# Ledger of designs, part 20: VHH binders against Uncharacterized protein AF_0307

Target 1, 238 residues: Uncharacterized protein AF_0307, of Archaeoglobus fulgidus (o29937)
Amino acid sequence: GSAVDYILEKNFGDRFVKKEFKLWPYYENIKEVIKWIENESDAVAFSSHTARLFDSTLLERRGIKIIPIIFVRHPIIRIHSAYHYERKQVDIFRPGPVIARNTDFKGYVEIRLAIPRQEFNVSNFHVFRLADMLHGEKNMKPLEKALIALKRLPFIGLVEEFEKSMTKLEETVREYFPEFKASVIRTNVQFSPDMPLEERLKIIKNEVGKDFYKKLMEINEEDMVLWEKVVDMYKEGF
Key: E = the ipSAE of ESMFold2; O = the ipSAE of OpenDDE; V2 = 0.75 times the mean of E and O plus 0.25 times the DockQ between their complexes.

## First folded at step 11 (VHH)

Design i2 (from e6 with R102T K105R; framework vhh_vobarilizumab_d1; at its last look DockQ between E and O 0.49; V2 from the best seeds 0.00; counts 0 for: pae O 2.4 > 2)
Fold by OpenDDE, look of step 11:
Structure i2 (fold): chain B 238 residues (1-238), chain A 121 residues (1-121)
Amino acid sequence: as target 1 above (238 residues)
Amino acid sequence: EVQLVESGGGLVQPGGSLRLSCAASGFTFSDYAMAWYRQAPGKGRELVAVISSGGSTYYADSVKGRFTISRDNAKNTLYLQMNSLRPEDTAVYYCAKLSYTTGSRTWYDYWGQGTLVTVSS
């Protein structure tokens, strides 16, 4: 998110760039991403909404070390935040922002479910993105892939444990950049930074109603499993 | 059983208007987002418009400003008002109900049989 981008920009300045790619198909995406990374001489960090995960050994074989920085959060909060973020993208005419600007949160979710479903933004999005690391495993379920990906990733952030995540991020990145500093920047525009997760969820539940909230949880059950796993990792001292 | 029955299709001249209807049954209509799709000859099925359960709407760029999707929950009916019709709007139009499976990323639509709209001089 924006907080991570800020941290990267603060640490790397002009050596941090934002780069987007064609999301589909997967192999074309990672081909482009890898090519870009290989040819990038100035940037040491980049942020992307569309760069898909792949086996880091693909780059390591080429002498390039890469550290993916991924954060997970409660799926309901994720979707709610995504809605509000997209609403603010006034100059973007992609379906997401357009829908967000013209609908309430409930409507946003309903319509996003009805339009081309390639991005899975409102349903098990984290599982979808993490599963890409094992894209070649065709007989494995997405959640299984995602859980394996968690084990392989050098870092995984938890938004609900942001401070701890920043500490972990520093430890991970400082191996290569000793001066790297991750400051805690809480820029939640929808909720007070100190508001407990449970209270945030209650607010959203009241906003969309009990029945829709239930449906929203149902279509994000895999993300919930993933999220709970990450929560447990942090509880165990990850 | 979910049933969707489209009506209102026909032949119309360019610049003309047509209103499609979809009668829905077999489910709680007011709880679901509904959509219109169309399939032109030799082309794939494409989304035309979506309306949420709460009445929020989304339109494909190709029909924005010309088509209006609406619903009457009391009548379990979905509508598509089509104005300023163009030859490229010629297609079979389908009414759709969004559905999804619990615990899965798989969601699907129920479709009617469709109604043919032909825009020709």
Scores: ipSAE 0.212, ipTM 0.646, lowest interface PAE 2.4, mean pLDDT 89
Fold by ESMFold2, look of step 11:
Structure i2 (fold): chain B 238 residues (1-238), chain A 121 residues (1-121)
Amino acid sequence: as target 1 above (238 residues)
Amino acid sequence: EVQLVESGGGLVQPGGSLRLSCAASGFTFSDYAMAWYRQAPGKGRELVAVISSGGSTYYADSVKGRFTISRDNAKNTLYLQMNSLRPEDTAVYYCAKLSYTTGSRTWYDYWGQGTLVTVSS
C-alpha cells in the first residue's frame, strides 16, 4: 500500500485508476502511458509504479494538464525498505521478490547489481527515474537531468517530511481540485516513520558492516545529492 | 592487481556436462560477490549466474535448474557446474568480480580471455 494511492482513491473514487507497464524500452513505455491517460477519459488521477516520467508538453498540446506526484527518500532507507517489502512477497516470477527472499540485505544489493537493467533499484534510483524527463538529452549526465527535472516539477515530496509534503500537494492542486484533502491519511494509514533517520541508518550500517555501507553510499552518491537538495527545499519552507 | 583465470571449457555433445573454474588473485576473494557471464559471437553479454559474498545465488532463467554456481573461499576459486548442456549454451564464459565502481563491462568486471564452451549442433 501507498499512502498517496489511498489519498487519491478517497478524493477521486472511480476517477482514480491504476495500471502497470513494461518498463523497457523507454519510448514504448511512454507511448503506452500516454495512450492510457487519453483512453481513460473519465479519470483524473493516475497511479503506476512502472510509468516512466516524460516531458509533459506531449499531453499539454492535446489539452491535458499533468501534475506529476513524485517523492524522494533517503536512498539507503529506500533500498532497505524495498528489500523488506519484497521479502514479504510470495511472487515467484519477478526477480526482486525472488532475490529478497533468498538473501540478506547485503546479498540483495550485490545480486541486483549483476542483473542488467536492474542495478538502478540499488544505485541512484531517484536520479534514474527523474532523468527520464529529459531522456532525449544524450549528452547530459543523469544527475544533471534529474536536477533540471527537480526545478521543472510542480511538486516534489519528501518522505521524511510527509505531513509538510501533503500540505504542499494540497496547495499545488488547489487551482484544479479545490476540495482535495490529504488529511484523510491521518486517520487511516500507517506510513509515517516511527524512528529517527539517523538511528535507522546506524542499524543498517551495523547490519552490513562499515566497509559495505561506505560502498553502498558511494554507488548512491548522486541520489544523496538529489535528496539533500530536496531536504534543503523543505527546510527553506518553499 | 586483480587477476581472474577461467578454465574448463571445451567441446561437448548436447546433454553433456562441463565444470568451469575461475582462479582469483589480487583481492580478498571472500569479501566480493562473483558471477559468470557469457557472450556468443556477435551477441551481447548476458548474466549466467551470480553468487553473493555470503553464498546466496541467483540464476538466469535460461540456465536455472541446469547450472550451479559455487565458490571455495579457501582456494580463491569460483565454479560453474553446467549440466544438460544445449547448443544455445555455446559461448565464451567469463568470470567476473563485483566492482564498487562501474567498470568497462558494468558493475561486474572480467579480466581474462574467458573460456570457450561449444555444444555441438
Scores: ipSAE 0.652, ipTM 0.881, lowest interface PAE 1.2, mean pLDDT 87
ESMFold2 (binder alone), look of step 11: mean pLDDT 83; pTM 0.836

Design i3 (from e6 with Y58W; framework vhh_vobarilizumab_d1; at its last look DockQ between E and O 0.66; V2 from the best seeds 0.59)
Fold by ESMFold2, look of step 11:
Structure i3 (fold): chain B 238 residues (1-238), chain A 121 residues (1-121)
Amino acid sequence: as target 1 above (238 residues)
Amino acid sequence: EVQLVESGGGLVQPGGSLRLSCAASGFTFSDYAMAWYRQAPGKGRELVAVISSGGSTWYADSVKGRFTISRDNAKNTLYLQMNSLRPEDTAVYYCAKLSYTRGSKTWYDYWGQGTLVTVSS
């Protein structure tokens, strides 16, 4: 996310690096991610939209401690935000931005759902990405993998509780970088609107119609379970 | 009962044109995205084109600029206009309806019987 990238850049400067990777196949992705981390010996913070999650012990045996910084968000809001973000990528010719510029939101969902290897962008995205931690476990359901990953992660953020998440991130990272300070980007109006979650969802529901909204919820049912778990964690303290 | 019936296939020479039709019944056609798939001899099915419920389109790179997907919601009919045909377009073409069934190998819950397109000189 842009807010986390901004925080990392402010804290680490030229020791913060970014890179993107071919998402498929999984094992080539993590091979390239590990190579990147090892080759950037002067860097301490790494950001990527396309680096897939893996078992951190792969690098810990090499003396590299990994603290993944992962956020979850209400799945409908995430998809809607991704649509609007991708529409703004005028010079980008990857499938997502091209589709987003040429459709309304409902059409974006329908088309991405239809295309092999793109459906996770609009269906159970967080479950898909977190389940990668246990990618080798073939007999386990994706939601089960994601919930186990959630328990193993040293940090999980909740976009709807961004200030609490930033405080939690500071606590987690400060143990290794005592001078770390999370700065909230107040100038990103679309990132931090003052509109309540339920009102944002109502706007989306009106945009796509109640029948399609119901289907959108159904294809994101596992992400809803995951999201509600994280919401409960933030309500009850952890 | 959902039914998708393809028609319009045939033998055509390279550079020629064909128009495929898919008659749909058993569901509210205008509520669903529709697609064309094809399966060449000895190969798996591949997505050719998608049209959203609102009429927005997407094409595989191999057919972009040559093929046009369209729909007539009043007639419950999906079309594929295929121009500048090449031998590599030889395949059985299938009409498909987008499904909201989670989690299998495709998000399409029905395929028609297909219509054969042969491009040969």
Scores: ipSAE 0.564, ipTM 0.841, lowest interface PAE 1.8, mean pLDDT 86
Fold by OpenDDE, look of step 11:
Structure i3 (fold): chain B 238 residues (1-238), chain A 121 residues (1-121)
Amino acid sequence: as target 1 above (238 residues)
Amino acid sequence: EVQLVESGGGLVQPGGSLRLSCAASGFTFSDYAMAWYRQAPGKGRELVAVISSGGSTWYADSVKGRFTISRDNAKNTLYLQMNSLRPEDTAVYYCAKLSYTRGSKTWYDYWGQGTLVTVSS
C-alpha cells in the first residue's frame, strides 16, 4: 500500500488522490466509487482501502478506462503487516486501528474474528476483495470468483516479487502514461528487506505459537490458494 | 460438550452497577476469545464486549467506559462488570465462545441461555 502510493504520488503529484468510501453495502460502495471517478476532473490516480472492485466494463461503457493496481502477499505476512500499520494510526478511531492499538497480534486477530464484518481483514482478505469483481454471481464460491478476477485484471502484483511486479506495473501503465516509472526503495518496517519469507513466517509463528499459527493458516486457506496461484504466475514469467 | 452458564442478572436502578458471570466448561477456556452479547426486547442480538485469550479487550461504543469484560482462566469464568447502568442497557445478556471451522468463512459462537438485566427506576 504505502509503496504503491509513493510511486503514484511520485509520478502524478497532485493528480494522485487518497479517497475512502463506505465499505458496506457493496452496491452502494461501487456506486459511490464510480460516481466519484466520473466526476473527478483532476486526479488520474487514486488510492483507497475501501474502494471495492467491480467489473471495469461499467466504466468503459461510460468512456472511462481504469487500471486497478492490486498486490497480493502471503496472507500471514499481510495480516501481520496490517496489524503493525494500524497500530501506528493513532488518530484514527476506526475499528481496526482501535483494536490494533489495544491488542497484541494474536489478540488483534481473535478480536477481529469476533466482530461482525471485521473478520475479512484477518481471514481470506484477498479472496474477499477480488471476489467483488464477480459480486453478481451468487452461486459461485468466493475463491472461484477471485481466480476468475485474476484472469481479468490487467495487473496483479506480488509483494514477494516486488521488483518483477514493478516491471509489470510499468509495462501496464506506460501504455497510457509513457513516462511512468515504478521504482521504490523498499523499506520493511517489521523485517529486514533481505529476510526470506520462510524466516519471517517463522518469527510470526514463534510470536503467536504453533497452535494459533495453525489456526491462522486454516482461516486463510483460500488466500493461500490465491497466493500460490499468483506465485506460479510470476514463476511462469507473468 | 460446550456449556456456558450466565449468572448475576437482576433488577437495578439507573446509575447502578451489576456484575455478570459466565461459567464455562467443555473446552479449554484459556485458548479462546470470549464475548458478551445482549438482546433487548424487540431488538436483535448485539455484541457488547470481547476479550481475547490473552486478555485484550474490545467494547461496543454504547458501553465503552461503563462496562468491563474480564476473565479468570483458572476458574473458567468470564465476567462483565457493568457500571452506570441505563434503561437502554435492559436486555438478556449472553456469554459467548468464539469458534470457527477450518476452511470456512463462517464464524460462530456458543452461548448460554442468558441472564436478564433490567434497569428501571
Scores: ipSAE 0.579, ipTM 0.827, lowest interface PAE 0.8, mean pLDDT 91
ESMFold2 (binder alone), look of step 11: mean pLDDT 84; pTM 0.836

Design i4 (from e6 with V50I; framework vhh_vobarilizumab_d1; at its last look DockQ between E and O 0.58; V2 from the best seeds 0.55)
Fold by OpenDDE, look of step 11:
Structure i4 (fold): chain B 238 residues (1-238), chain A 121 residues (1-121)
Amino acid sequence: as target 1 above (238 residues)
Amino acid sequence: EVQLVESGGGLVQPGGSLRLSCAASGFTFSDYAMAWYRQAPGKGRELVAIISSGGSTYYADSVKGRFTISRDNAKNTLYLQMNSLRPEDTAVYYCAKLSYTRGSKTWYDYWGQGTLVTVSS
C-alpha cells in the first residue's frame, strides 16, 4: 500500500487523497464511497483501507470512470506485513492496531480470528475484498466471486512481480493520464527487497512454528488459490 | 468433552478486587486462545478479555487498565484479575474456549456455566 500511495502522490500531488470509510455494513460503505467520489472535485486519486469494491458500472452510469488499483500478494506475507504495519500505528485505536501493538505475530493472528469481523484480515482477506464486487450474488461462493472480479478488473497487481505490475499499471492509467509514471522505490520494512519469497516464508514459519504455520495456510486456502491464479496471469504475460 | 468451570465470583464493594479462575479440561489447553465474557442483567454478552495461546492479550475498552487476563498452561487454568471494580462490572462472567473451523470463516466458543460478580456498596 505504501509504495502505491507514493506513486500516486508523486504523480498527482494534492490531487491524491487518503480517505477512510466505515467498513460495515457493505452497502453503507459503498454508498458513502460513491457519494464521496461524486462530490470530490479536486482529487483524481484516492487511497483507502476501508473502501470496499463494487460494480464500476454504478459509477459509469453516473459519468464517472474509476480504475481500481489492487495488489495481491502471498497471504502469509500479507498478514505478516499487515501486523508490522499496524504495530507502527501508535495513535490509532482501531482494533487491528490495538491488537498488533499488544501482541506478537502469532498472538495477533489468534486474537483477530476470535473477534467478529476481524478474522477477515488474517483469513482469506484478498478473496473477501475482491468478492465484494459481486456482493449481490448471495448463492455464489466467495472464491468464485473473487475469481470473477479478477476477470473484470482493469488491473491487478502482484507484489511478487512488482516491476511487471508497475508496467501494467502505467499502461492502464496512461489511457487517461498520459504522463503517469510508476516509479518503484521498494521499501520493505521487514525483509530485504531482493529476498526470495521462499526465504521470507521460512522466516515466518520459524517465527510461528510448524504447526501454526500449517494452520495459517489452511485458513488462507482460498487466498492461495487466488494468488496462484494471479501468479499464472503474470507468467502468461498479463 | 470440553469442560470449563468458573470460580471466584462474589459480592465486592466498589473499588475492590476479585480474581476469577477457570478450570479447563477435555482439550489441549495450551493450544487455544481463551477469553472472558460477561453478561450484565438485561444486557447481551460482551467480550471482556482475550489471551492467545502464547500469552498475548487484548482487552475491551471498558476494562482496560483494571482487568488482567492470564493463564497457567501447566494447570489448565485461566484467570481474570479484576481491580478497581465498579457497579457496572456487575455481571455473570464466562470463561470461553475460542475455536474456528477451517475454511468456513466460522468461529465458535465453548462456555462455562459462569460465575456471578456483584459490585455493590
Scores: ipSAE 0.542, ipTM 0.825, lowest interface PAE 0.9, mean pLDDT 91
Fold by ESMFold2, look of step 11:
Structure i4 (fold): chain B 238 residues (1-238), chain A 121 residues (1-121)
Amino acid sequence: as target 1 above (238 residues)
Amino acid sequence: EVQLVESGGGLVQPGGSLRLSCAASGFTFSDYAMAWYRQAPGKGRELVAIISSGGSTYYADSVKGRFTISRDNAKNTLYLQMNSLRPEDTAVYYCAKLSYTRGSKTWYDYWGQGTLVTVSS
């Protein structure tokens, strides 16, 4: 997100690069992402909202160590935040902003579920993105793939525990970047949440009504499993 | 017990108009988003238009400006007004209801046989 991009920019300056890709098909996305990483010979930090996850051993065999920086967030909060972010975009071509500007949050969810390749934006988003690590495993369910990916990743962040996540990130990258400081974000209050999770969820539930909220939770059931697993990991001090 | 019955299809000349109807029963119609999908011979199902439970609409680029989706909650009926029809609009049109089915290939399901629209000269 923006907070992670801020940290990377402050630590790496011109060695931090950003790029976006077409999400489908998967293997073309990965091909372009790998090409980007290899061609940016002076860069050490890479940010993209559309780069799909892959097994990093592909690049390690070529002498490139990849440390994916991935955060998980309560799925309902993520969708609601995405809705409000997209409402502010003036884009007239992408479905997300167009829908968000012309509907309430409930309608945004309802409409995106009807558009091919858009439903993951409001249903099991994190599972969809993490499962990409095991994309070639045809007989494995997405949640299973995501949980395996979760265990294999060198780092996983939890937005609700951002300070602890930043400490963990510093530890994870210390071998390669001993001067890396995620603490720079702690002095920028703009990136710190001020409202408790429970309170935010209550507001959303009141906004869409109890019946719809229950359905929204149901279509994000796998993301809830994933999120709760990460929450437990942060409680146990992994 | 969900039932969706499409009607109003037929043969029309290019540039013509048709109005499709979908009679719904077996659920609280006003609580659900509804959509029209279509399937041309030899092709997969494609989205045409969506109307949210609150009445907001969204259209596929191929039909925007020519088609209008609407709903009458008092009559439990979904409509599709199709103007300026083109040969590429030829398809079976399906009324669909948001189902919230976990792990479903599609979140909008159709229960009817559809209604055939043929646009040809």
Scores: ipSAE 0.532, ipTM 0.826, lowest interface PAE 1.8, mean pLDDT 86
ESMFold2 (binder alone), look of step 11: mean pLDDT 84; pTM 0.838

Design i6 (from e1, 21 letters changed; framework vhh_7yz9_2; at its last look DockQ between E and O 0.53; V2 from the best seeds 0.00; counts 0 for: pae O 2.5 > 2)
Fold by OpenDDE, look of step 11:
Structure i6 (fold): chain B 238 residues (1-238), chain A 121 residues (1-121)
Amino acid sequence: as target 1 above (238 residues)
Amino acid sequence: QWQLVESGGGLVQAGGSLRLSCTASGFTFSDYAMGWYRQTAGNEREWVAVISSGGSTYYADSVKGRFTISRDNAKNTVYLQMNSLKPEDTAVYYCAKLSYTRGSKTWYDYWGQGTPVTVSS
């Protein structure tokens, strides 16, 4: 998110770039991403909403080390935040922002479920994105893939444990950039930084109603499993 | 048992108008987003318009400004007003309800039998 981008920009300045790719199909995406990385001579960090995850060994074989920085958060909070973020976007060429600007949160979710479905923005998004690491495994379930990816990643952040995540991020990145500093930025546009997760969820539940909230949880069941796993990791001293 | 019944299709000249209706039963209509899709022989079904349970609308670029989706919750009916029709609008039009399975990353639409629309040049 924006906080991580800020940290990267603060540390790397002009050597941090934002780059987007064509999301589909998967193999074309990673081909472009890898090609871009291989040819990039100035940037040491980049942020992307569309770069799909792949086996880092692909780059390692080419002499490039990469550290993916991925954060997981409660799926309901994720979706709610995405809605508000997209409402502020001026890019009218993307369905997400257009829908967000013209709907309430419930409507946003409903329409995004209908179109476009391939983005998975409102349903098990984290599982979908992490599962890409094992994209070639056809007989494995997405959640299983995501959990394996989780184990293979050098870093995984938890938004609800942002400070701890920043510490872990520093430890991970400093191996290669000793001066790397991840400052704690508590910026929440929707909620107070100190508001407990439960209270945030309650607010959202009240906003959409108990029945729709239940539906939201159901369509994000896999993300919940993933999120809980990451929560447990942090509780255990990850 | 879910049921969607489309009506209002027919033959119309280019530039003409049609109004499609879809009557729903078997579920709480007001709780669900509804949509219109269309399909031509040999092609995939494509979405045309969607209306949320709250009445928010979204349109495919190909029909934006020409088509209007609306709903009457009291009648369990969703409408598609089609103006300035073009030959490329010729298709079977389907009313849809979004459906999903718990824990699934996939979702699908429940469809009616469809109503044919033919726009002559």
Scores: ipSAE 0.123, ipTM 0.585, lowest interface PAE 2.5, mean pLDDT 88
Fold by ESMFold2, look of step 11:
Structure i6 (fold): chain B 238 residues (1-238), chain A 121 residues (1-121)
Amino acid sequence: as target 1 above (238 residues)
Amino acid sequence: QWQLVESGGGLVQAGGSLRLSCTASGFTFSDYAMGWYRQTAGNEREWVAVISSGGSTYYADSVKGRFTISRDNAKNTVYLQMNSLKPEDTAVYYCAKLSYTRGSKTWYDYWGQGTPVTVSS
């Protein structure tokens, strides 16, 4: 997120670029992302919230090595954080901020589930985004695609283990950038980074009620599987 | 046994208005978000409007400013007021309930039978 952007800017300065893209349709998105990477010939670090994941061989055939920097986060915390971030935005064009400013958190989820191509913002978001690596595999379930992508990625971060993630990132890029150094800057969010995860979840559960919280967990069941897998990877010291 | 029954469709001249109603039974209506979808022959169902359990609304760009979704929890009813109707609004309109079990196209996968609307030029 913002902390990763800061680290990239600190290390690469004017060789770090950011851009956002129209998220749909998929193939138009990756076409524009690839064009961006090729046109920014002086840049070495790229950040986008809306660039979708693709098969890295598309650029390797053109002589460009890509190291995706992707983080996962507890799905309920991610959705709640996104809601509160978007409520602060004055943007009148994007659905997220407009919806967030005009409803409570429960309503935000309910409304986004109705809107085509918006439901994945509140249901299995990480699975949806990781599955993009195997977008062309029409017969595979999204979670299966995401778990394969997880195995293929040179790096996966865990927001709940941010310092360990930064150490892993340094190791991952050391071959190309031996002087790369990551630092942690805590950002001010709805919940403190120092607050235990269980306490944060309990607060959200009380905010929306037991019954809705259970449904929110159910519609994010695949993201929970993915998140728990990454948590286990970080416990094992991979 | 859960039920949604749409009514209020019909034939109307372009520029006119219709009010669709959807009466619900068999669940605690106030706990659920509700939506309206529409479908023309040969096309997938198109989302039109949604109202949260708390009464907040959001609309498809194609109907924004012309259509209003509302709910009356005492009557277990959701409404769609359609003004300034265009021939492009011709469709079968479906009332839908958030099911929390994703159907083939939407999370609002508990449907009524539909009510046809025809807008003549």
Scores: ipSAE 0.756, ipTM 0.914, lowest interface PAE 0.8, mean pLDDT 87
ESMFold2 (binder alone), look of step 11: mean pLDDT 79; pTM 0.799

## First folded at step 13 (VHH)

Design j1 (from i6 with L98V; framework vhh_7yz9_2; at its last look DockQ between E and O 0.61; V2 from the best seeds 0.60)
Fold by ESMFold2, look of step 13:
Structure j1 (fold): chain B 238 residues (1-238), chain A 121 residues (1-121)
Amino acid sequence: as target 1 above (238 residues)
Amino acid sequence: QWQLVESGGGLVQAGGSLRLSCTASGFTFSDYAMGWYRQTAGNEREWVAVISSGGSTYYADSVKGRFTISRDNAKNTVYLQMNSLKPEDTAVYYCAKVSYTRGSKTWYDYWGQGTPVTVSS
């Protein structure tokens, strides 16, 4: 996300690097990501939208400790926000922005579902991305992989609990970088949410109609399970 | 219960045109996005074009500018107008319905036998 990139840039400056990769095939992706991390020997913070998650023991075996910084968000809110963000990218010709500019939100979902390797953008996105940690487990279901990944991650953020996530992020990172401050984001109002979750969901439901909203929830059922687990973790103060 | 019937394929010389049709029955056609896909022997199915329930379209790069997908909800029919055909367009063409019940590895269903298209040099 933009907020995480801002925090990393403010704390690490020129030791913060960004790169994008071809998303498929999986093993070529992670080979390139690992090369990137190893080749950027002076960098300590890495950001990518297209780097896929892998078993961190691959790099820990090589003497590199990895702290993945991953956020989850209510799946319907995430998809709706992605649609509006991508729609604004008028000079970008990747499939997402092109589709978003050519249709309404309902059509965006419909079109991405029809295209191979595009459906994860609108269906169980977080489960898809987290399950990559256990990519080699061929007989395990994606949600099962994602829940195991969730338990193994040193940090998981919840967009709906912004303040608690920033506190948790600071605690996690300060083990290695004692002067790390996530509070820099609190002084940048452009990253702050402006309405309660349930109001946002009601607006979306009215926008697409109740029948389509039900379908949208059904194709994101696994993400709902994952998200509710993280919500419970934040209520309990893990 | 529901059915998709493709038609309009055939043999055509390179540079020629064909119009494929796909007539649907057994579901509320206007509620669904529809797509065209194609397959050559020994290869995976390739997405060609999609039209949303609201009429918005998106095309694979290989056919953009040459193919046009359209729909007629009164006739429960989706069309693929294929112009400037090339030998690499040779395939069996299938229409499909976007599904909200996740299939094994796809979110779309084929239920017809397809319609063969052969583009000669």
Scores: ipSAE 0.748, ipTM 0.907, lowest interface PAE 0.9, mean pLDDT 87
Fold by OpenDDE, look of step 13:
Structure j1 (fold): chain B 238 residues (1-238), chain A 121 residues (1-121)
Amino acid sequence: as target 1 above (238 residues)
Amino acid sequence: QWQLVESGGGLVQAGGSLRLSCTASGFTFSDYAMGWYRQTAGNEREWVAVISSGGSTYYADSVKGRFTISRDNAKNTVYLQMNSLKPEDTAVYYCAKVSYTRGSKTWYDYWGQGTPVTVSS
């Protein structure tokens, strides 16, 4: 998220805006997001952690072309990174940072699961967020929705293939903004940028133990499917 | 078969205290985070306090500083010490186990039958 924001800010300056929304209910969220996009007439880049996906045709009908920029990464790394990030946040009004500051990683996950929040940040988060694109399909499984969304998205980034993702991002955005440049040094606050994914996972596994690691994988099974699909996409060169 | 049995509810005056207990059976208690929730008639169930398997605790703002959640793994029991009770605390209190399933459901809470708490003015 931060890397992408930096890229957008660097390219668009004052035309880059950020805003957060209430996640629930869904239709209120997207209403506010759409309103935001429509009202910020001078902006061309929008960033939000809480803006939920919706059918792009909603904006297209209004003459607005939207290019969602979404990145996926290994769910265990995602959760681990989220924990560490939230531990550094001082916003006491959000449960996430409060929990993170007062628990270890294992406790963080357990408590977040125990609180009836529908953010799914520690379980199948990517599937949950992508599935929003097909929110109206009530009889379709979230993973199925997410995979369809994946096919419909003009861009999908893979954190584990960041450089390739940046190339793809440039290709996608330059159709509309020819001067767009996506060049950022990847910074990882928890791991060396050169550390292989397997090694990172091993470290986390050692941190939480085999049993809990297994649980983490189980509660993120759908995200793993999605992640593997994206990995394969990048292996095939899109 | 999973089972949670709450106890300790009752009538108490404002400013008073109650201690709720929840005894678990049918699963390895020590491996799971436990929580207390409460619900009033016509309203959604709200979380009150959570304790991780490792003993880390987290409280709703409305009860922070007044309620204490704890657990005794040897007794398969989770407790909720409620001090400085207010009329607004009147509700049915439920014990819950954090659980998850493979496939279509990511996670859910397993609930007890509940214990009523009434705080009079």
Scores: ipSAE 0.458, ipTM 0.781, lowest interface PAE 1.1, mean pLDDT 89
ESMFold2 (binder alone), look of step 13: mean pLDDT 78; pTM 0.795

